# VH-VL binders against o27280: the designs that were tried, part 253

Target 1, 266 residues: o27280
Amino acid sequence: MDSMNVPEVLEIKRIVEESESVKTFIFSWDFRREVRPGQFVMVWDFRDEKPMSVSLIDPVRSEIGISIRRVGEFTDRVHGLSEGDLLGIRGPYGRGFELMGRDILLVGGGIGMAPLAALADEATARGMRVDALVAARTADELLFLDRLEAAGVNISTCTDDGSCGFKGFAHERLLTLEENHDMAAVCGPEPMMFQVMRILDERDVPAQLSLERYMKCAVGICGQCCLDDTGFRVCAEGPVFWSQELSRVREFGRYRRDPAGRRVPW
Short names: E, the ipSAE of ESMFold2; O, the ipSAE of OpenDDE; V2, 0.75 times the mean of E and O plus 0.25 times the DockQ between their complexes.

## First folded at step 10 (VH-VL)

Design Y54 (framework fv_marstacimab; at its last look DockQ between E and O 0.91; V2 from the best seeds 0.00; counts 0 for: pae E 3.4 > 2)
Fold by ESMFold2-Fast, scan of step 10:
Structure Y54 (fold): chain C 266 residues (1-266), chain A 118 residues (1-118), chain B 112 residues (1-112)
Amino acid sequence: as target 1 above (266 residues)
Amino acid sequence: EVQLLESGGGLVQPGGSLRLSCAASGFTFRDYAMSWVRQAPGKGLEWVSAISGRGGSTYYADSVKGRFTISRDNSKNTLYLQMNSLRAEDTAVYYCARKSHYGSFDYWGQGTMVTVSS
Amino acid sequence: QSVLTQPPSVSGAPGQRVTISCTGSSSNIGEGYDVHWYQQLPGTAPKLLIYGNTNRPSGVPDRFSGSKSGTSASLAITGLQAEDEADYYCQSYDSSLDSSKVFGGGTKLTVL
């Protein structure tokens, strides 16, 4: 295994509390191993290893940040750690976001804003205009608003319950935004991402979507690629996909083609 | 209020070139994706090409890819279609159309006729 | 071939109702993409009639309505008038095609 595949034991340099349920853990990083927004690392607490998106990339300070939501036993243990404690980190893994054009729309739901916050930093540093639609169920689940504002991002919010910004879902808010973009990046719950993707498809905005469940696929531990009855192989490197590529991934395991070329369930 | 006005059509020999223009007014041009949609005589509508608001992304129908180039000049509120290697099957009225936030073509120009014939 | 199928013609009497169908597949209407409708009067450019399956632009009378179910959509016109005689096109998005903005083949409405 090369050095990227061996966990390096790193000291937690700083912890930022993003919300009641989300913390960002900051580590010194040797940028001879390039890290780009949309990539992830494997975080090892010396018992279990889980993939986590990189949410801060700062070559000037030689730091990376990893934002973690408390959702189960592993994340509960990691949230119990303090500055000075140690974690194993290996990576980065996966395909990062590609930037193109002069402006970008970010659409993030919940913890999905974490990789998009890192992308916002890169896009603004490149001189792109950045608009962000930040969505959550409630106001207290909106993440990274202060960080996005500090980066010079134009922010719109929406909450399902109307406790902050537009009352409604991300795709409903998107329909009221009267600006077109050269590209978009989307990360959040899959139902939100697919609805947003269809709107962006219809608007002629190429979109990249980040799917958490494909992080392990990018490191080869999601299982085997399958051949369908036509001999077609579906094999994709995640977690970031263009909407065109995601269309193929959505058919994997859901649909096959009959001899007439029609979609039929597996 | 919103107006789209096409120009540049005409008669051209097979293999020739034409450049179409669309002058836009009555809205903030840079905030909208724009498309070209064509209609052959007596036939239906066919989408040809699209461009994002700032011009960073372009799309082409397979029938025109490699031959047509869409571009825009937001300082002049003008959309362009450079058509090269023209074929008889490119004969059509070419419409400039604005893409709404719902993905519909909400405003159309009057069209400009392109005839590819010997 | 059009990937969205419309009947080539439909006819009705003044004051009556007509329906124009638009039949798609799982890669377009069935995937959840919206259906838009355009009216083209003889010798004129198309005009947006219905957007987002059911919505009317300002200035379109409520005699025109759209609906969508499964892989198909319909345009209904009630209280037919002579000036409704035109070609009608549905339009959606197809995720399986690079030529993704797809139009139906068009339906000629004749008011008898």
Scores: ipSAE 0.710, ipTM 0.876, lowest interface PAE 1.7, mean pLDDT 87
Fold by OpenDDE, second read of step 11:
Structure Y54 (fold): chain C 266 residues (1-266), chain A 118 residues (1-118), chain B 112 residues (1-112)
Amino acid sequence: as target 1 above (266 residues)
Amino acid sequence: EVQLLESGGGLVQPGGSLRLSCAASGFTFRDYAMSWVRQAPGKGLEWVSAISGRGGSTYYADSVKGRFTISRDNSKNTLYLQMNSLRAEDTAVYYCARKSHYGSFDYWGQGTMVTVSS
Amino acid sequence: QSVLTQPPSVSGAPGQRVTISCTGSSSNIGEGYDVHWYQQLPGTAPKLLIYGNTNRPSGVPDRFSGSKSGTSASLAITGLQAEDEADYYCQSYDSSLDSSKVFGGGTKLTVL
C-alpha cells in the first residue's frame, strides 16, 4: 500500500453548524495536494472510517471543509468532537465535477448539497452564472443557503412539506424552471437524481451526478462499490458520473447494495 | 407570439454544402434548446441535431455526425445548421423546432427544402 | 425501423373513437422518458398535440388524449372529425443512443 493512503492526523480548526443534523468540520490543508469539488476523503476517527464529500475548498485560507450529517454511530462520535480534536483524513479520492459552459445548474437534495456548494464556489470564481435548486424535506434541512447567496448563486428552494419555496420534489420544481443551462451537477437521494437526470436529458442539458455507495477501500480494490453491468467503481470511476454513463447502469435509481452485498431497493 | 422561420434551403450537388438559418422571435431565445428535424419526401420525421440554450452543448444523429454543425447566435435570436458533404439521402424538408421544458417540440418553423441531386 | 413503433395507418368513421399505439422499449418509454405526440396535416409542419404523456397544449381539443403504460404509449381520438385526417407521430428520448431524440414511424389517419 502506498503511504499516500495513510490517514493524516489533522486538527479540527473550527466547526460550523449548518443545521440540526449537519456540521462542517474545517481543517488546514496543504494545497500541493489538489482537491476538486465532487471528490471525497476518508474520515477516520481512530475506530472506523467513512467516505465524506468535500464541501469547502479555500486555497486562500488553506482550508478544506467536510460536511457530515448525523446518521449513525460513526457520525454520532464525530459530531461529539470539538475544535482542537483530531481526525484522520486520507485522500482526496474519486472523480470530481467538471465545469463547462457559461451557465450551470446545481440540483441538490439534503446533504447532497455539500459537494455542490464547493462546486458553486469554483464556478462563481470563474465568472460562471450559477443557479441552484436546493431541495430538502423541510425548511430546516435546507443547507448552505446563506453561503450560496453570498457567492452570487441564484437560489430556488424546494421542500416536501412546502415549508420553504416550492412544495414538492426537486424534479417537479425543475419542470417549472424555464432555463436551459450549459451543464448541470446533481447530488442527493438517488430517486431524486434519477428523475432529475431524465428531465435534463430531455432538455439537452449535460448532467453530472454524484452517487453514494458503500465504499470500503476508496482505491478501487475491494469492489464493494461496484455498479452492476458496467463494473464501474464509485470510488474510482466516480463518484461523479455523466448521465450517459449512468444510463448504462441498471441499478441506478432502482437499488443499491448493502455492506453485505445484498440488493436493497430504493 | 412564438415564431420560427427557416431559410437557406435549395438545390445542391452531392458533396456540396448549405447553411440553414432559423430566425426566432416571441420568446427568450437563450432559455430554450433548439433542434433541427428533417423529413424526406413521403417519409417520417427524423431528428438531426440539437443545441442547448446557451450553446455550450451540441448533439447529432449518427447519420449526420462529422458532416453537420449546429450553432446559434443568441444575440441575433438565430439558429444555424451548417451542412457539409451532403448526400442524396439528406434530401428533406428541414424544420427548426423549439424544445420545450417538457422535452417536446412545442413550436416548429414552416421548414425549408434541401434537395441534393446530381 | 424507427425506435418507436407505430401502425402505418388507422381509419375510422366520423364520430368514432380511434387509437394510435406507440411501442417503445426499456431504454426510452420504459425508462420513464415522456412521450409526446404530433399532428401533421397534409402539406404543413408538425404541430404539438400532446406533451408529457397526457397534457394538451392550448387550442388542442379535449377529444385528443394521451396515455402511457410500461413501454408503450397511446393516442386516443374521440368524436373523429374530417379535419383529423393527418399523420401522427410519437416522440420520446432514448438513453441507449447518444442523446437521441426518437420519433415513431408515423401513422396515417384516414377519416372514412
Scores: ipSAE 0.656, ipTM 0.866, lowest interface PAE 0.9, mean pLDDT 94
Fold by ESMFold2, look of step 11:
Structure Y54 (fold): chain C 266 residues (1-266), chain A 118 residues (1-118), chain B 112 residues (1-112)
Amino acid sequence: as target 1 above (266 residues)
Amino acid sequence: EVQLLESGGGLVQPGGSLRLSCAASGFTFRDYAMSWVRQAPGKGLEWVSAISGRGGSTYYADSVKGRFTISRDNSKNTLYLQMNSLRAEDTAVYYCARKSHYGSFDYWGQGTMVTVSS
Amino acid sequence: QSVLTQPPSVSGAPGQRVTISCTGSSSNIGEGYDVHWYQQLPGTAPKLLIYGNTNRPSGVPDRFSGSKSGTSASLAITGLQAEDEADYYCQSYDSSLDSSKVFGGGTKLTVL
């Protein structure tokens, strides 16, 4: 089927250590297959396959970058790889972000900044003004700050422990930002995204939010990435949704599902 | 020193049109979403329409959708409401209101009266 | 389609405490959206009184307070004064229709 492509085996061209727990793996990429910010790829380490967000889209150098946080056995194995080692990549999949207007706000928590960094590059290349609110638990986990600054992005930071920037959660920092935007793009922990979405709704700022759910097929056949109430498949109709689409989803921000589809608390 | 000044109200026949204006001063106009809120004589407040600070998105109450058009000119610090196909039920004082970054309407004009009568 | 319900009127004597309720639903207050309160003195435009459920703008005395729980919000006024006689409106956001802002029906406060 056209949705069940075999992974293309690619060499790791370069590894960037973004933090103690996050690395960006850069590959040569043939841009006859276009990649949009907010789309994802399936990364295969010859044992298991996991969805990962694209953080770098560079047609000039013919490069794609994939940022991976070390959180378990699969990501531990991938973090142990070196330049020249091989990974399988299939994709891209999913609906990416849509840009509108001239002013955009990015709100990213932790690894959620990865797809937003790719979006920032596209937005600045189009001449948009880009503000980014970059959130993490602690200063050492703030991602992509130098890259965003080099792209001309206006950065605000917040950390749960106050070690850098505003002390508190992303939505609390957002309330202290005084500018209104044509749109916002949001990615991070789902409880954070829910709180941010409510503020943006109240400000009359259109928002797109990037969700993550368990994925198996990546093309919408297996149903493992479905949202409750709506039947939306994160891999097919998302991972990027408008806030109005998510307003009908009771589980968003309140609970998640395990691989068996059972409801579990955040 | 935020000021909002509505104008353009008046008497109009059913089916007629009016264009309301709201002149804004004392703040960076393009940074704030704006709304029109109306109040029929002796009645409560009803939100009518909203527009984002840069003007890229517009919103309407169901009661006015398809008949009213909100717009703004950020170079003139002015909010507009074009009201077409007016009905007796549209008779109200129309307020220009600024949306705060916290989602409240933190500043209001004094209103302009629209009367739709045969 | 959704609405915030307020009592049409409340009354109190000078110096007393009154409370004005604002009852919503799962698509507005119950969804976690903030509640804001407005005071409209006779013959004037509305004025922001409470924002973000509990916060007072500069110049609003501390005898005004707001709270929110579940699908409902409440405005409390202590030390009631004659100048508090006004209409009071709650306001929130309702997600059940596209970007709908909703006001309560209003409460007339009479100072006896």
Scores: ipSAE 0.422, ipTM 0.744, lowest interface PAE 3.4, mean pLDDT 87
ESMFold2 (binder alone), look of step 11: mean pLDDT 91; pTM 0.937
OpenDDE, look of step 11: ipSAE 0.341; ipTM 0.765

Design Y55 (framework fv_marstacimab)
Fold by OpenDDE, second read of step 11:
Structure Y55 (fold): chain C 266 residues (1-266), chain A 118 residues (1-118), chain B 112 residues (1-112)
Amino acid sequence: as target 1 above (266 residues)
Amino acid sequence: EVQLLESGGGLVQPGGSLRLSCAASGFTFRDYAMSWVRQAPGKGLEWVSAISGRGGSTYYADSVKGRFTISRDNSKNTLYLQMNSLRAEDTAVYYCARKSHYGSFDYWGQGTMVTVSS
Amino acid sequence: QSVLTQPPSVSGAPGQRVTISCTGSSSNIGEGYDVHWYQQLPGTAPKLLIYGNTNRPSGVPDRFSGSKSGTSASLAITGLQAEDEADYYCQSYDSSLEGSKVFGGGTKLTVL
């Protein structure tokens, strides 16, 4: 590993509480280092390191945001931090989303909305029409609604329990939406993404999907994020994939590999 | 009431060109992807081409790639199929069909006959 | 040599139950893509009969039903009537053919 992959120690400028379990950490960023929606950074709390998607890209304020869901020991520690505290950040890594066409559809589930929120900002800034299907288990888990609305995004919501918007799953709600989009970006639970991709394929809508796998090195060396059959490395060839690429990936929507390399079903 | 009306079919020599049109009415045209499906005499249905609602995405069967071009004018509620380098095996009734939000073809035109013969 | 395989013909007497099979593969039906069915009466354009594996459009009698399992789908017609004599096609999506919509070869249903 070269010095370019050494984490830069950055001060947390501010923290935005998105929900009970999600916080966005804002950092100053030198935009001589380009960052794209869909790319991720490795966040280091001086004990452990985890990949996190970039959820805010603000060249005007020279800031980036990283949204983190509280799901384990690492994220518990990070959620305990305050403004002014330090974190190590290295990256960005991976392939981000590409924007094409005039009308785009975003389909996000839970924390999957993080990279999509950043994409929404870019798309709207370019004058694109953006529709967003935001899904969650419950209303209180829906993310970035105010932010998306402020950006001019047309929002549809979906909740498992019907507490907000359509009662059901994202793919079910999608069936009720128009199919005139030029491109779609999808991020969320893999079973959701699998079903959404199927529908988008049938509709002839080019789709990009952001995958989540166990990533250790983030530079395509360790192989722990490799996808079966193709050998795609999520950290290098992804995390954003075209639907045609994922159609070649047998494990997509079916299983993943844990840190020990064992198959675990979704 | 949803209506689809094909036109432009006829007799053409091998190597010739023909442009089909499909006039749509009774629905918001731009909200639906459209397809062309053909049927040779006495044969089954064959998907030919598809286009997204706003025209940003097009797809073709291998049998017509490089020869056929699908397009649409949403201001005129019309779907088109430009057919070049026509072959005898392209002889068929050509249907325009609306793709539903479920991915099925929920409405079909009456079809227009294309005959490619010397 | 259609991607989806149907029997070329089936027959039944009025009032009987007939079934038309549609056999696909792991890249279409087995991949989770929906199966749709169409009825084509002699000399007419196809008509949507079943969408999304099991759903009937308005105007389609409940004696028509669809099912899907594994890599295959099936259309069942109960209480067969003379007007049911037609060609029937299944249709799906195949991810291995660069986003192609695929039809079965069609089944000629004869009412005896």
Scores: ipSAE 0.428, ipTM 0.795, lowest interface PAE 1.7, mean pLDDT 94
Fold by ESMFold2-Fast, scan of step 10:
Structure Y55 (fold): chain C 266 residues (1-266), chain A 118 residues (1-118), chain B 112 residues (1-112)
Amino acid sequence: as target 1 above (266 residues)
Amino acid sequence: EVQLLESGGGLVQPGGSLRLSCAASGFTFRDYAMSWVRQAPGKGLEWVSAISGRGGSTYYADSVKGRFTISRDNSKNTLYLQMNSLRAEDTAVYYCARKSHYGSFDYWGQGTMVTVSS
Amino acid sequence: QSVLTQPPSVSGAPGQRVTISCTGSSSNIGEGYDVHWYQQLPGTAPKLLIYGNTNRPSGVPDRFSGSKSGTSASLAITGLQAEDEADYYCQSYDSSLEGSKVFGGGTKLTVL
């Protein structure tokens, strides 16, 4: 029987305020149910259920963390909860990141650093050298810098407004980083990921990219989690894809889907 | 000064094998992806294979997949290309090339000639 | 199949301007991948001439310039000199060939 299809009602053990708009909710977790960086869980507030990437995986403390950005009614309600309150969690779902080689470059934009923070922990535990390029609109929106530093990650930052680190976009900062890597992992706004992917492709760095497109149904019933050109379903076959898979998708970096499922430009 | 020096080329019969080497100096070898690019007599350039800086990722042109293996030894600053099941159409000068951070081949070796003939 | 197309030859007189085209497709230049240019003098290895569409390595004179638009790129040589007589290759990346680095067929420049 598929135990991952039934929500477990879990107590919020701890809440970490990452920024004005982002909180990490920490739960006790039974690691007989394995969870890997890049996977997501369905979070149920007893009214609605939404997919959220796992941002902390700590088998020593028997904890997982889920980082949630406040963007609408569901996330506003969840942000209003306190330690001791209950949420339903089911999963994990999706294809996680694959690690290979001796070093990895992480490129994260905004909340996209959440799954990459979990990946950084696994990569450092495996003895890999980890370099992270952390991008945001402003310094206040850079996430997980202290956690990455504590993990031994070499950090570069960039902000659109120049308030921290390089002034500019992630792909512009990437062009000034001169070290090659065995692989990369990228998560953030799709236009950022598209630009970064092309640079990494040209440098012979295989990249995995995490797409969080409209993953409303973890069991794959909802058509809104489909990529147009290849028929990939993000919740069933993603959210993590190799750059070789995504470079064949004409929509990637050019179009997104609105809540009605219509193609709109980024 | 960046230098790349190829060796190991020669005459081999169809179905035979050769191992090419490229000795690198003048830069931190492990920080750069490396490639093999070939040029048949009187013809254009054709990319053959690439390897990431630490050797964890490899790429091959369809024409050589399953027959050629790229590898590197960063302790010796040396790039290799093991060529098996050689065909007449593999006859070419083989260049070792360094991949820049901009994706270009910024330094090239002098090339080594591989002739596949009976 | 995706390939970069160059004219097989181009010619000009000393002091003139010549342009070498590199025509790609939606899976390479059209996808946004950069174009690099190489000069190959007779009997020598290729040398990087232009990288990242428009940039010159140290030592390359400013009379060499690159540009990219849509699915195509161009190499322009102004003030043509006899020493420019060589083969010129464009190079990009093609996503449809599982990460293949693709070269144009080459253009032989003759200085008349």
Scores: ipSAE 0.591, ipTM 0.829, lowest interface PAE 2.2, mean pLDDT 87

Design Y56 (framework fv_marstacimab)
Fold by ESMFold2-Fast, scan of step 10:
Formats: structure tokens, C-alpha cells, sequence
Structure Y56 (fold): chain C 266 residues (1-266), chain A 118 residues (1-118), chain B 112 residues (1-112)
């Protein structure tokens, strides 16, 4: 528990509708409080508080963005807000992505593209070559394509139903890509991330994966943030882990935990 | 056609050093991760070291960590293995191998013999 | 010691079917990592025979096939020929060894 760790009430400056179910909320931000791609903030609607990844980091405009998918009561209330309304924000928390080498592969599934969009901005600003594999169930659920294109990212898409790009899953599309990269960053559903990690491991491409589940306690007190085998807490030591760390966690990609802490298959 | 040609093997005393080279041709060298795999006389294959396509990441078997250094020069299409503090147990044929995008070793060189003996 | 277990030898007569097993664990084949197979003729470098569990490179005859189930994989050779006499190695990836590529101990195939 940190005594400096209190929500700041911020005005929603702009809302971008990314899809029918995803919106990005943009706030003015004082960058004396540094934010890195891969970190998260706690978003407070004056009733409940939930962790959300930072999807836009713009120190030139002094803005951050937070992308939120509509999945339940809290996110439904937040989606009902308008420009000029207020939200509480505290953070940032967690370990962000590290950039190494000259080229990077981003592999994102659904809302997992949110933290990767922020990473793409940083990587391109550093002069790295960025390739992005953007995956979703349908074309309408592909996120950030225009933003990635504007940043100079080389984009490949895949959809489960074949409505845009390759018909199939992210890992199946990855097998058809013939380039190796200096590193990769991966974020999306855990089963997708496990399959992608396995392929990248076999290709000797070091990967960082963002594991956003169990981010219920930003200060690392919550036992539900603990991963099997390693003792890592997602909110304290994550959400970003190297593939070498995650490949030893038998829970990763296979099981999740219900509210009582019991293992449940995906 | 893809070709890999190793050189630099030989006889060396325990504690000595050797540098192996692998000249690659017939493909875009920088797009492929490369590995060294060794085989002791009459024994099986053992993976030794790997390097990413652009050289930003390196990996080592526990038996060689701290003693061997893998590197590459993409302008010369050449892979290297610097071997220091050599032991009798390092005696083997050393193969240069290309990593396919499926993670297999799809092309191998002819191998170069390293003998560590007093 | 190999983390992937193969029988040290197998034998057959021309025209017969032989199978070579590759037994792993939950940290390699059981975790979903692909199995690749290599053929090493006497005095030569290994050659890729099967990749990604079941796929044949160009030039490998269809009498060679691979399969994977649970923590194990198998290489099947049908219509055995004298030129198949060689050492065969399976290879996968082991997550418990911090990403090491692991080979089986090898199987010597003798054609009588």
C-alpha cells in the first residue's frame, strides 16, 4: 500500500470509437509521471475500479489513451460516458515492454492490440522496423489498422472467418511468414499467445508477452495475480514477461482461475 | 541452392581456443536464425548455440555458457563460433545449421572436426 | 543423457515396415512443441527428413511419415530399402531447459 497511490480525477478529452465494442478514452497527462508501453492504470468510475492497459502515449500532445472493450457492467457504464465527463485514474503500474534490436514483430489478438499500438509508436519513433500481425474473429474486430499504417508499420491480418486477410488463427498465419525478427511482442487471448510463443521459441525469436489476467490488485497484494510454478505476480512483476519465463508456467495457455481461485480450462 | 561450409576446426590443447566459421550462400542470410550443433565421435547430436537473423539475440547450451560466443557478419554471409577454455568433452564434429521458419534445421554444413587433447 | 528417448537400434528386411519412437515429456512434445526428424547416412551430415510432425521436404519419398500423440512421436518407414540404413534423430524444443533445442539419442536402422 503506497500513501502516494491515489486516483486523480481526469476529464475525458476525446473518445475514439475503434469498433462497435471498443473505445479509446484520451486524457491530458503530466509526463513527470512516466508511462511505458505495456503498463496499465486503474480506472475508477466512482463505483468500481478496473485495470486497463495504456494504448496511447503521446508526450508531445501531453495525452494518454486507454482502450476499453465493452464486456460487463463496469465497461458498459464507462462506454456510456461522453467527452467532458470525469474518470479517476491511478498508476501507471507494472513492467512495460523492453525494445531491443533493429526489428520487431507485434502479434496482437483483439483488444490485445491496445498495448501493442502504444509499443508500435515507441518502436517506430526509435527507428525500428515494425511488422504487425493483427488477429481477430472477424474483420470488424481488427483494431488499430489505420493508426499502425499511419505509424509506418508493415501490417498482416488474419481473421477466424476469413473476412479480412488470412483465414485462420494468428499462429497459423505466423507459420506462413518467412522472416525472422530480433524480437517479438505478443498480446491477446492466452491460448493464442501460447501457440505464438511456441513458434517464436522454435525460431529463436525472443518474445515478450503481456499477460493481463489477474490484474485485480495494482500493489501486488492479491493472490489471484500469482502464476503457477514461478510465483510471479502479474500486477507486481508483470504484466509483461519474457517467453522463457512463461514457457515454464504450466497454467499459461491451459488454465485460468475462477473467482474462488480454482483452475478452469480455457 | 543453399550451401553452408564450415572451417576452423583442428587439434587444440585443453584450455585453448578455436574460432569456427560457416560461409553461407544461396539464401538471404539475415532472414534466418543460425545454430551450431555438435556430435562427439560415435555419439548423438547436441545443440550448442543459436543466433537470431540480425544478431540481436544469442542462446547457449548450459555446457558451453560463458566459454563459447556465437556471432554473425551478415555483410559477409558468415556465422562464427568462438570457443574458449576448451575441454576434452568438447571434442566433436561441429555443424553449422540453418533454422527453418518451422523451427527445424533444414540445411546443414558438412561439419568441421574439433579435437581437444593433450 | 537425452531428454527425448529413442530405441538405440531397430532392424528390418527390405520391403518391411519399421517404426522409430521418440518419447518426451510434458515440457517438450507434451507441451505442443513440434517434432522434426533427421536422417544421417554413415560419414555424412544429418539431412532433414520430416518437419513440423508430419511434413516432408521436397525430395523425401512418401514412404517416410511422421506422427505425434501426447508426449511421443513416431517415424514410420514403409517399403524398407537398403539405402535407408542410417541413424535417425528426433528433435524438439524443451521449455524447462530455458528454450533448448533437444535431440533424441538416435536410432541406428539396420537393413538386412
Amino acid sequence: as target 1 above (266 residues)
Amino acid sequence: EVQLLESGGGLVQPGGSLRLSCAASGFTFRDYAMSWVRQAPGKGLEWVSAISGRGGSTYYADSVKGRFTISRDNSKNTLYLQMNSLRAEDTAVYYCARKSHYGSFDYWGQGTMVTVSS
Amino acid sequence: QSVLTQPPSVSGAPGQRVTISCTGSSSNIGEGYDVHWYQQLPGTAPKLLIYGNTNRPSGVPDRFSGSKSGTSASLAITGLQAEDEADYYCQSYDSSLRGSKVFGGGTKLTVL
Scores: ipSAE 0.076, ipTM 0.609, lowest interface PAE 6.3, mean pLDDT 85

